# Ledger of designs, part 21: VH-VL binders against Large ribosomal subunit protein bL25 (rplY)

Target 1, 192 residues: Large ribosomal subunit protein bL25 (rplY), of Marinomonas sp. (a6w1c8)
Amino acid sequence: MSLSINAVARTQEGKGASRRLRNEGLVPAVIYGGETAPVSISFKDNELLKAVGTPGFLTGLVEVTVEGKTEQVLVKALQRHPSTGAVMHMDLQRAQADKAITTRVPLSFINAAQSEGVSKQGGRLTVESKLAEVRCLPANLPEVLTVDVIKGQLDQIFHLSDVILPEGVELVSLLKGEDHDQPIARIGKSKR
Short names: E, the ipSAE of ESMFold2; O, the ipSAE of OpenDDE; V2, 0.75 times the mean of E and O plus 0.25 times the DockQ between their complexes.

## First folded at step 8 (VH-VL; framework fv_barzolvolimab)

Design V4 (from U2 with heavy chain Y108W D109S; at its last look DockQ between E and O 0.02; V2 from the best seeds 0.00; counts 0 for: pae O 13.4 > 2, placed apart)
Fold by OpenDDE, look of step 8:
Structure V4 (fold): chain C 192 residues (1-192), chain A 125 residues (1-125), chain B 107 residues (1-107)
Amino acid sequence: as target 1 above (192 residues)
Amino acid sequence: QVQLVQSGAEVKKPGASVKLSCKASGYTFTKYYINWVRQAPGKGLEWIARINPNSGKTYYNEKFKGRATLTADKSTSTAYMQLSSLRSEDTAVYFCARDTYYYDSSGWSEYFDYWGQGTTVTVSS
Amino acid sequence: DIVMTQSPSSLSASVGDRVTITCKASQDISSYVAWYQQKPGKAPKALIYAASSLQSGVPDRFTGSGSGTDFTLTISSLQPEDFADYFCQQSYDTPYTFGGGTKVEIK
C-alpha cells in the first residue's frame, strides 16, 4: 500500500511566493512527469512532517491528492532548511504504470548475528550503503531490498550482486557492468 | 563565540581570478548559509551569492553568474568564493556573512547575524 | 530585483537626538527587513531583523518598525557611539538587496 497525502494547487510561483507559503505553514512542491504539465502544489507543513517521518515516503510510491484528483508520485528531490532540517521544497515525479522508474530503495541485512563471521568468528556487520538505486515498473517497486548475510564469513565483503532482487527489479549499478558491483557491507572485527 | 575570519587583501590584474576564504568557528558550520557581500569604495552593499555548506547548493546574483563560484569545505569549516574575469569595477571589500533563520508565528526570518572582517580586493592595471 | 530606497542618504544630529531612517521597498516584502550598522573600516553589524526584532546585545534605543513596503529604523536618543552608517536589507527574495545607506554624522 502506498502512502497518501493531501495537497493544494497553487498558481503563484517563484521564490517570493514560496517564501510566503512557508510563512503560512505550507511547503511548496511541484509534480512533474508524464504527458501532463507540471503542477505547483503545497502541503501543510505539519502533515508533510508526519509523512516524511513515515518509512517509505521518501523511497516509495506516494499518492498525492490535489483537489480530488489523486496521482502516484515519487519524491525525487527534497530540500531542507540547513539549520532546522525542515522541508522547504519537494520535487515529485509522476509514476506511470507502463514506464520504468528509477529510485533508491532501502537495504535490509538479515541474519547477521547468526552468520558464522559474527557468531563464531567474532566479527561485526558494517553497512556501507543503506540504499540501492533500482529500476522497475511502479507496480514492482519494493519497499525494501534484502541482503541475507547468513553465510557471511569474517572479512567477507558483500556487494550489490548479493541483494535478493524481486521479479522485475534491477539494480541500476549492475546494469552498468560488473565493474559497478559496489560493496555495500562487510563482516569484520570491530575497531575501538 | 561565532567568528568568521577572512583571507588577506588581494591585488589582481584585470582578467585575473581571485579566490577568497572565510573560516568559520564557534558554531556548527553546516547549519548556516554563508553569504558573500561586497562593498565598493564609498558605495553600498551588494549581495553576490550564498551557499549551503551542508549540501553545497549555491544561489547566485545573476549579475555574477558565470564569474562567481562558491564552495565550502566541511572538514575545515571554510567557505570560498572565486571571482574570475576581474574588472576594475570589482575593486571592493568582500565580506562573508552567516545567514541565520528563525521561524515563529510570524513566519521565517532571515538576516546576516555575523560577518567576517572583510577582504580588500583591488583590481588595477 | 527588489529595490530598497533608503532615506536620507546622510543626516547630522547631536547626542540625545531622535534619529529616524526610512527604507522603502519596491514591492511588498512583508517583514523581511534587517538593519545594520557599519563603522569605518568595519563590517556591518546586525541591529534589527524581521523588521522589528532587536538583535541580541543591541541597545533598546534602536527600534525597527514597518511592514509591506515602508520600514523605519529609529534611534530614540543618539549616543556618541551611534555615529556610523546604517543600511537596510531585504531578505524576501534573492538577490538580496540593500538600501543605499545613511550616514549619521555629528552636528
Scores: ipSAE 0.000, ipTM 0.535, lowest interface PAE 13.4, mean pLDDT 90
Fold by ESMFold2, look of step 8:
Structure V4 (fold): chain C 192 residues (1-192), chain A 125 residues (1-125), chain B 107 residues (1-107)
Amino acid sequence: as target 1 above (192 residues)
Amino acid sequence: QVQLVQSGAEVKKPGASVKLSCKASGYTFTKYYINWVRQAPGKGLEWIARINPNSGKTYYNEKFKGRATLTADKSTSTAYMQLSSLRSEDTAVYFCARDTYYYDSSGWSEYFDYWGQGTTVTVSS
Amino acid sequence: DIVMTQSPSSLSASVGDRVTITCKASQDISSYVAWYQQKPGKAPKALIYAASSLQSGVPDRFTGSGSGTDFTLTISSLQPEDFADYFCQQSYDTPYTFGGGTKVEIK
């Protein structure tokens, strides 16, 4: 997706400056990574609130424009006020087209209702992981990764190795070996 | 109280083998991986290999594959590393370390939380 | 292999000083970074894991930060017991690799 948001460069940093920015309806953030020094920026609170609510903003590539210059970034960290949920600070990582990135991608489990485990054996799919961490070039970043559970049986456990991977996408946990093939879902017996 | 207690210092000639031990206590031995790391005198740390004590499955740094052999004995909660065809550059302190990855954990932030005291291996003619 | 480039290799400081050590990974390793302290003749001791999480029993003057490729360990006010070697380590991919170390010594 071509998600974008405008930001303003800032020179004042630190706890006091961040508090003053938030009092003015601005949210402090930092863009880091790549070959360029980190840049301190701020977002308008109302624009950021809308962006955060947009699908793909927190999990995909975003274009940030700072004083007419556009950078492609990933949201890497987000700090929220514990009582209001307001965004207090954001960390953004630059994405370079020729360098692999590591980020979390949503998992989508399909065909559970049609599986024997669910349809005939009284089971229900319990999802244990909603995200999987991937390594890929920015151009290969998928919006979602699919796990097809159509052949699932009662008491079956699905693992990271069951994820359908597009070309150029690797699961980070599996880089470390087969003993890191963690469970992500299971079909277990339903309670009434 | 988690402890990893390693075997005593060894002096070897080039071409010999050495077998080091690492006895674990204070936790369920089969739930955590054991890693072996060495440090040559005045040098940094070098990862050698990892073993899953439950399955016996091993993962080696390619630099050591063919010379290092990791085993684990569940009944004594002891991990072993054998290093063969020793060279003078194998002179180092060898550590065992517990990996925070285990069967009941997601493993998202794996690191070495407990280390043995180290075993000095000296290889000289 | 993922290379962890640590700097400085040594530094001299006084009790009460703020100390900063950096570690740069040769590729994006997310937050799979730990920091260790090692005193002469001793095994390493874990300080920080997951780039910024404090190990149990470690004083809060130690802080870690960073994600992706650039990571920092900061000691906000050095104490006499903090003069030691410090190492970063990545656990993103095997072989697990360590930074070259930073010796923090008394002026």
Scores: ipSAE 0.314, ipTM 0.727, lowest interface PAE 3.7, mean pLDDT 87
ESMFold2 (binder alone), look of step 8: mean pLDDT 91; pTM 0.932

Design V5 (at its last look DockQ between E and O 0.02; V2 from the best seeds 0.00; counts 0 for: pae O 7.6 > 2, placed apart)
Fold by ESMFold2, look of step 8:
Structure V5 (fold): chain C 192 residues (1-192), chain A 122 residues (1-122), chain B 107 residues (1-107)
Amino acid sequence: as target 1 above (192 residues)
Amino acid sequence: QVQLVQSGAEVKKPGASVKLSCKASGYTFTKYYINWVRQAPGKGLEWIARINPNSGKTYYNEKFKGRATLTADKSTSTAYMQLSSLRSEDTAVYFCARDTYYSGYDEYFDYWGQGTTVTVSS
Amino acid sequence: DIVMTQSPSSLSASVGDRVTITCKASQDISSYVAWYQQKPGKAPKALIYAASSLQSGVPDRFTGSGSGTDFTLTISSLQPEDFADYFCQQSYDTPYTFGGGTKVEIK
């Protein structure tokens, strides 16, 4: 299901204007990128709070509607109040259908409990990376990438090259060569 | 203190080869990649290749495949680049640089050698 | 190859001025950008890595920003030692590529 949120175009910008918007329960944001001019917008604080709590909002494509027109965007930056955690500002990047994007996607490690390393050899899966950075066209952006560890043995180390990749999706670290095939998880014996 | 000290200037004729050296000190040589970058007179920088000094594994810019060869000597902490079939367009200052790969966004060249001028003329 | 388009190619400024240099990547490269300073006849010196992280020993008047395709190096108050060439570099994909450079000159 597509994630969506409504926004209102804003005409006043700058530090003073942004503070006034936040005092009125609005969160300033900007949509930028692509070949069109940046658009300054605002979200209602309560609606944005609900949206950021929804899985996929901060890591996937979001539809933002401004004055009846919808744009596909990716959340690139989020500023929060240090004491309350309230969202203070958002930067949104336009996703262009014919241009590759780079973003972080969650890793899902499946079948660890059923592996011999865990079930029979006293091991436990330790996850070292929860996210992987991918390059793909917007239409190919996966919500999650899977690592199947069913064949895992005690002391086995899993690497980025063990990630199951959908068609059209590349791991950014591996673009630089096989010497960038970082470990992402291991089955190790619990100490103590 | 990290230092990369490069060999002296070279003057070569077209078609010749040159072998440049880069002696590292002040850090564990085998824990960092060495990259080679050149700069033609009055022009910008061009990446040539990198080597993992521990394994000897190399990666080359496609423009230099077949002409550039990187090697490393662990016992002397020295990286080498040989460039063959020299052309006038290869006239440049050649730098070695240490790569600080830590993962993700941290990869960059934190220490550079002083550069070696290679002049190719007929 | 990823093209890094740097602008301006040169600028003239006075001590104390705020200077802004931009690089645009030909595709989304996230934050895989470094900035270097180079003085005539010298090797480059790292200023910024990971688009916005300051290299050790570099004054905090240098700031980097950006992600995706648009990147900026800002010198908040230009000092006499800052007159030099500046260039960006992407480390997203091989071959690693550099911007064409920006010469910062004394007015």
Scores: ipSAE 0.324, ipTM 0.725, lowest interface PAE 3.7, mean pLDDT 87
Fold by OpenDDE, look of step 8:
Structure V5 (fold): chain C 192 residues (1-192), chain A 122 residues (1-122), chain B 107 residues (1-107)
Amino acid sequence: as target 1 above (192 residues)
Amino acid sequence: QVQLVQSGAEVKKPGASVKLSCKASGYTFTKYYINWVRQAPGKGLEWIARINPNSGKTYYNEKFKGRATLTADKSTSTAYMQLSSLRSEDTAVYFCARDTYYSGYDEYFDYWGQGTTVTVSS
Amino acid sequence: DIVMTQSPSSLSASVGDRVTITCKASQDISSYVAWYQQKPGKAPKALIYAASSLQSGVPDRFTGSGSGTDFTLTISSLQPEDFADYFCQQSYDTPYTFGGGTKVEIK
């Protein structure tokens, strides 16, 4: 269920060329990675705007079609205009089936309302991290990582290690050691 | 044949606003940008702004930001430019001009309106 | 902003003469240059685009050349109808800018 977007190959490069593209209602981007040389491309700004607004576009696999050829890519960098927030440039990394990728995936916290800390003890779930960095093969890339907080007590802190990991998916921080098990949420009393 | 027909001459007081029109015909209106360029008496050409009639996206010369507003009506194939807070220095002939949509190196003003004279005087 | 310096501001020539007008950009603008002809009381008319491409319907006595920063419009043999003002324009970046113009007058 990867998202799909069309792009056009471009031969002109440089700051001036990028400005021209933006002036034409296009957004410059580059596809890189693998054994194939980088490819400079452009998106229609209106199409890209819609895509960027679609959940999973910035965190999941995207199919980019350039001149009839489709590639799976990940958005690795997004440059925005400092005042308007308009996308000015994107870096897209090719996803290869046999190569592990590193990307950020959304966290979803479930059963907070039913937890003892919330339901009985008057606590509230506060999310400290909305994304987690994972390493996996493209085929194993999840759309979302789930954290079940059903057993949560008041003043309990949830960590990356509490994330339910699908098969083949690793949390990058945990790979660095137990001391990298960062907090991602807590059940606490609401601040007045 | 491609034609751009502009509205008639305008006489305005300082501080007033003017809205000019440019009606396009002889081609697909949404496939070309419309630019606005002015020429003060005895002076050169000055680019004001352009609009993508298809998307409505506009691009402005910073000099005119906040005073110039471009719009386009697809149903009538007409482009508009409103210029507010008029000054004596805004006295000029104003042209609309077509350029190619996403044309790259081919982007230029291939067809022009006949021009509209705007006079700002107290 | 990109500055287009056009020269000369005016010149006098006779029918049959070779006329050359130059435009220099303040930076490298590749081939994003157009040339226009303007007669009194009329709108500019496109002559050349992409530095060297002839606009449809324009006589081949008009030629554009150049790339980078230096551009030239040449009229190989001036005709009576060619006495007019000429302007270069860069389309490399917004704001688009024009040269100061060249008036070609009868000698």
Scores: ipSAE 0.014, ipTM 0.586, lowest interface PAE 7.6, mean pLDDT 91
ESMFold2 (binder alone), look of step 8: mean pLDDT 92; pTM 0.942

Design V6 (at its last look DockQ between E and O 0.55; V2 from the best seeds 0.00; counts 0 for: pae E 2.4 > 2)
Fold by ESMFold2, look of step 9:
Structure V6 (fold): chain C 192 residues (1-192), chain A 124 residues (1-124), chain B 107 residues (1-107)
Amino acid sequence: as target 1 above (192 residues)
Amino acid sequence: QVQLVQSGAEVKKPGASVKLSCKASGYTFTKYYINWVRQAPGKGLEWIARINPNSGKTYYNEKFKGRATLTADKSTSTAYMQLSSLRSEDTAVYFCARDTYYDSSGYPEYFDYWGQGTTVTVSS
Amino acid sequence: DIVMTQSPSSLSASVGDRVTITCKASQDISSYVAWYQQKPGKAPKALIYAASSLQSGVPDRFTGSGSGTDFTLTISSLQPEDFADYFCQQSYDTPYTFGGGTKVEIK
């Protein structure tokens, strides 16, 4: 379940250094957070490309090994080249097993086609949010959160409160009350 | 130009109530939350509560629940806070502030505009 | 309640100095942090939102950084008008809470 990748500590920083690293097949990244100072690292482009393609790498916990030391991290941000889609830079946050983390998790909407709103009332599901921000311990971090829309009716709006939550997982927005129960999808009239 | 204009200073005795006003202008009043925050002399800031002016729904810091009451009048674009059973530690400057939640476009909310503050003094 | 521990409580610096103010949250609050400046007798003024985004009309000598639990406000070249109190605020969970403040005095 744990994903892993090796990285190399780097001493060259700045715009020129980042461009040189990428020309040499390396992707710059930073590990920050926790009780340790930030560490500048790089990944081999080919190894990172395979890792990014692996389910759970961008949305779950990853083990990163730097000079023989392993850390659990989350991918918090990445920058991609606008024309090639290649990863240009990554931000990684340290995760500690006994401290809650906050991160964005993909939403998966299921059973729309079987709903009355879609199957009988001429509706179509429109997804407004593909991610939801959660709070949980690292061990409880889900790869995906499910929204079951089987009971959906035409013109129905689904909200964060409709998300199926595993034990130990909370939606950050809902911590602040019911008026933060944001819409995430709707069954709207199809133009036909 | 967004403005929040608050009512004038108040002097009260312990046990009394005070009702403060915050008149909004320069934006659509019902599209932003109003928060109330206080600052005792020489002290930090303390959040009291917020109101959704459109629905009238309120959320209180538990410390003030039962004593603070927030209301809003859409027709005058004015938010109100009433604080009852006043005591000397309620002496503070009280601010209203606009919350950016509705306009954040996915950014964490913050208070982008503040009223000038209303001084409430509670003394025997 | 989420505790925002701000340091230092005060500092003295000369015009042109770089100053750094820190806030540490009692739990991971992602980037739900704002920074405010408050001058004596005045309402707070927003400087930074979402941990690192600069509020419109604020000089770019103010920068914010951090995510999770550790946040900083940096003034790259202190100006005479920057004498004020500064504080952080979290908006991750209610009650919204503020740091204890930092008084910045110009030498």
Scores: ipSAE 0.493, ipTM 0.779, lowest interface PAE 2.4, mean pLDDT 88
Fold by OpenDDE, look of step 9:
Structure V6 (fold): chain C 192 residues (1-192), chain A 124 residues (1-124), chain B 107 residues (1-107)
Amino acid sequence: as target 1 above (192 residues)
Amino acid sequence: QVQLVQSGAEVKKPGASVKLSCKASGYTFTKYYINWVRQAPGKGLEWIARINPNSGKTYYNEKFKGRATLTADKSTSTAYMQLSSLRSEDTAVYFCARDTYYDSSGYPEYFDYWGQGTTVTVSS
Amino acid sequence: DIVMTQSPSSLSASVGDRVTITCKASQDISSYVAWYQQKPGKAPKALIYAASSLQSGVPDRFTGSGSGTDFTLTISSLQPEDFADYFCQQSYDTPYTFGGGTKVEIK
C-alpha cells in the first residue's frame, strides 16, 4: 500500500556536489528526523519523477530504501526548478511510530449531486480546499478525508469541522480552536 | 503604528492576586489575539494564555490551573490578565503580545508585536 | 506539550561570522515556527514566522529554514547589533512553547 523508492547514499555535500548530481541525472535529498543523524542521498531523476507523479507520494508515507535499509519517511520539502519544474532537492522526514506526524491529506467530497442544494436548488459544489493538514501517528495516516455534503443546501458553506475524521486523526487548524474552522467548500450557483 | 502598552511594575505577597493591563492601538483590536507570555529572571519564555478580544474566548496553559484569567475591553482596546494565588516562582516579566488575526485567511500565527513588559515581583 | 529543543544555549562569535541556531520539535509541526530576538531589558522582537518568512523590517541577513521537526535560524554575517538572545517558538498547538534560548555573545 505504501509507496516505495530506491536511493543511493551520497558522500559529497554542498552546492557544487548537488549541481554535479543533477547533471548526472540524479536528484539530491536528505533524510532527517529522530535520533539518527541526517543522511544525504540521491534519487534517479526519472524514478523520482514517476514517484512524484504518483498520488500519495507527497502527502503520505513513503518507504525509501538506501543500500538495503528501508525507512518510512514523509516528503516535507520539495524544491523545483523555477522554469522547468524539475525537482532539484527533497527533504525527507523520518516517520517514527510513536511520534505524531503532520501532512496534508486530500479531501473527498461525496454526495454533492444528490444534495438538495445541487439536485433541487440548482447549486454547484465549489471546492475551496482540496487538502487538509492533519496530525496523527503514522499508523493512523489516512489516504483521504471524506466530507459528506448530502445534506447541503444552496449557499451552504462547509468547514473543516464537517470533515469525517478517522480515529486518531486531528485537523491541525482546529487544534487552535473554533476560530480556525476554515471554509473548505460551498454550494452555490457560481464558482468562486 | 501598532503599539501595546502595559501597566507598571507590581510587587505582591504570596497568595495575593495581580491584574495587569495591555492597551492596544494602531490596529483593529478585535481582529487579533492577545497573548500573555512571561519570562522569569534569566529564564526563557513561557506562554500563559491568549484571548480573542472579539468573542472573549480564552485559551489557557493548563500549567496555571485556572489561576490566570484573561479579559478584554473592546471599548478601550485593553486586554487584562489576572493572576491569583501568587507564588515566588511567579516572579517574572509579563508580556502581552499580539497574535495573527483569526479569520479564515489561514495566515500563519506568531507574535508580531509585543508590549514592553511588566515586572511582577512576588516576595514575602 | 510540544517541546522545542534549542541549541546551542550560548555561542561566541565575531562580527561578520555566520551564526546558526537550531530548534528541534518533539513532533512534526510543519512550518509553524517563529524566531525572536531579545535584547536585555526589552521585549522579544519577531524575526521569522512560518519557519522561513522574514518579518517586515528585519534585515535579510536573517534567514529561517526547516520543516517538520528540525528548524534553523541563520545570521549570514553577524552585525554588532545582533548580539542578543534568540528564541524559537512553535504555534502548531496550544500551549505555545518556546525553545530554551540562545545567547549570542561577542567573542
Scores: ipSAE 0.704, ipTM 0.879, lowest interface PAE 0.7, mean pLDDT 93
ESMFold2, look of step 8: ipSAE 0.454; ipTM 0.767
ESMFold2 (binder alone), look of step 8: mean pLDDT 92; pTM 0.941
OpenDDE, look of step 8: ipSAE 0.605; ipTM 0.860
ESMFold2 (binder alone), look of step 9: mean pLDDT 92; pTM 0.937

## First folded at step 9 (VH-VL; framework fv_barzolvolimab)

Design W1 (from V3 with heavy chain L107F; at its last look DockQ between E and O 0.49; V2 from the best seeds 0.00; counts 0 for: pae E 2.6 > 2)
Fold by ESMFold2, look of step 9:
Structure W1 (fold): chain C 192 residues (1-192), chain A 125 residues (1-125), chain B 107 residues (1-107)
Amino acid sequence: as target 1 above (192 residues)
Amino acid sequence: QVQLVQSGAEVKKPGASVKLSCKASGYTFTKYYINWVRQAPGKGLEWIARINPNSGKTYYNEKFKGRATLTADKSTSTAYMQLSSLRSEDTAVYFCARDTYYYDSGFYDEYFDYWGQGTTVTVSS
Amino acid sequence: DIVMTQSPSSLSASVGDRVTITCKASQDISSYVAWYQQKPGKAPKALIYAASSLQSGVPDRFTGSGSGTDFTLTISSLQPEDFADYFCQQSYDTPYTFGGGTKVEIK
């Protein structure tokens, strides 16, 4: 529910130290970026488990409090145990309110079933990209970007330029010009 | 093997134009962009422009827009750059480079993986 | 334009030394960084792409790291053929820009 979490600074690092932390119900993490040196921290496993289950924690800004000092961060990497799904390690990047950030945001394709391509022409939406990389100020970071395919026809290809962008949000690929307008989805004939 | 072979050295007077060529081999020419980069004597590298050889679409560094023209000939697998209204500061080695960008590129996989040998252009009276 | 500030501009080193070159971007460019080696009179040669991925055919003594704004190229044990100029390059936004270069000279 909350986009905030408490952490404890740590000075001991390495695989042995990280394994001991996890055995004690703690999850190692690193905060990096900005003009400050990286800081090694740990989270309580139960608190982190609740946090990662909260919508927006993994895709949005999080406030992390370390020894009474609060920082805004983005989750940049998350490692899970392959058998249990438990979070093993997290990488966090500092976000400054006046500096643009770059991160990946989920794409949501809406109204495919109602389109003529799908409903009348025997098509099916095939999603080629589930994420888009954005640049924006931290306050403008969306949880999701929408692509409305209501007017889609059979054999139509949707591109990054079809993404509905909130104010202050740019697609990183399109910064390099219109020739980087990659396909993200298409309506094609159904497979058997 | 991938190879980019550029045309020979050019000596030009101020105000003239030059057209440089870059012949590609060892890969499907239309699948990769071609970029042009120059290096003045004792200086760093400066990106000029790129072309999609499949569509012919181009994108130029604003510094060179209006003077640089990129073209590509699919039948000969050759990219060209013409630079007009030459000045003494255009004296440099000009490289073509293959861009790794293509239809299914990864987020970070765009860079220049193969370079031509360079063409020296000297602009003097 | 994104400025790539590369340091040092030159260094002297001996064979076997560990060499570290840094490149700082004027804004967050994620991992859109490549590193090139250039010998006198030659074209640049790609070493590292995507900040940390090793180009095919490049020895693994070359290591790239970083994301966001700070990037490094490390040569773990300098060899005689490694004396050259090195450049970083961003491919995040046009115009693509290069660092000013680092000349690695024999001590």
Scores: ipSAE 0.455, ipTM 0.763, lowest interface PAE 2.6, mean pLDDT 87
Fold by OpenDDE, look of step 9:
Structure W1 (fold): chain C 192 residues (1-192), chain A 125 residues (1-125), chain B 107 residues (1-107)
Amino acid sequence: as target 1 above (192 residues)
Amino acid sequence: QVQLVQSGAEVKKPGASVKLSCKASGYTFTKYYINWVRQAPGKGLEWIARINPNSGKTYYNEKFKGRATLTADKSTSTAYMQLSSLRSEDTAVYFCARDTYYYDSGFYDEYFDYWGQGTTVTVSS
Amino acid sequence: DIVMTQSPSSLSASVGDRVTITCKASQDISSYVAWYQQKPGKAPKALIYAASSLQSGVPDRFTGSGSGTDFTLTISSLQPEDFADYFCQQSYDTPYTFGGGTKVEIK
C-alpha cells in the first residue's frame, strides 16, 4: 500500500522561484521518468513534513496527486537545509509497472537476542547497514527486508547474501558479483 | 602516488593474439579491481573485463567472452589481458583502470579513479 | 545491457560559459554514475563519482547531479583547459557501459 500526498503544479522554475515558494511555506519538487516530460510541482511544507516523517515515504511507493491526477512515484532525492533540516527540494521518479526500479529498503534483523552469540556468548548485534538497495518491479517492492540472525555466533559477520529476498527482488550489490557481498551486521562483544 | 603503466604499442595480424600488461604502483595491488577498457579510433569507451587481483576472480563482458583472458601477478603488481582471434575491429587503444569504491551508509559505489596511459593495438592484414 | 544515452554529442562554447551535458540510463540505476574527462591522446580522468561526488583535485566548477535515469554534468564557468571529451559511465551492473561522449569545443 502506497502513501498518498497532494501537490500543486508550478510553472516557474529556477533558484529564485524556488526560494519564493519556500518563503510561502511550499516545497518545490519535480516528477520525472518514463516517456512523459518532467513536471514541476510544489508541496505544502507542513504536509510534506508529516509525510517525510511517515515510515515508508522515503523508501516506498508514493501516490502523488496533482490537479486531480494521481501518479505513483519514488522519492529519489531529498535536499535538506544544512542547519535546520527543512526539506528544500525533492526529486520524484515515476514508477511504471513494467519497469524495474531501484530503491533502498529497510533491513530488519530478527532473533538477535535469542542467537547463541548474544544469549549465551555475551555478544551484541551491531548493525552496519540499516538499508539495502534493491532492484524490482514496483509491484514487488517490499516494505522491509528481513535478516534472521538466530544462528548467529560471536564474531559472526552477516552479509547481504543473508538477506531473505522476496520473489522478484534483487540486491543491487550482488548483481555485480560475489565479491560485492557486503557486510551488513555483526555479533561482537560490547566495547562499552 | 598511484600509477598504472601499460606495455607498448602492438601491431598484429587478424587471427593473432596479443597480451597487454598493466603494472600498478603506489597502492596495495590486491585491494582494488583492475578493469580493461578500450576505445576505437574516434569512438567511445567500451568495457572489456575486470579482475580481482587478490582472488583472481574475473568478470567479462559477454562480447569478449572466450577471447579475452585476464590475469594478475601479485608478486609484480601487474595485470594482464590477452585478447585472441584478433579482428580489424579490435583496433583500439586499450586502457587498464583501477576500480575504486566508495562506501557510505551501507552502500557501495564504484568508479575508475586511475587509468593507465593506454596501449595502442593495431590489427591489420 | 544498460544503455547510457549521452547528449549532446558535441557542443561549442566560450570561456566563461555554463555547459550542461546529460546522460540518460535505459533503466533506474540509482546514483551509480561517474563522469570522465578525456583530452586527445590521453586517458580518461575521473571528475565525478556516485552521480554527484567530486573527485579529489577536480575544480568545483564541475558538478554532477541526478538519480535514477537522468544525470547531468555541469561546468559552471568553462575554462580553457576544459575543452575536451566527456563521458558518463554506469557502474550499476556489468557490463559497465559508457555514454557516447560529448565533445566540448571552443566557439
Scores: ipSAE 0.717, ipTM 0.874, lowest interface PAE 0.7, mean pLDDT 93
ESMFold2 (binder alone), look of step 9: mean pLDDT 91; pTM 0.935

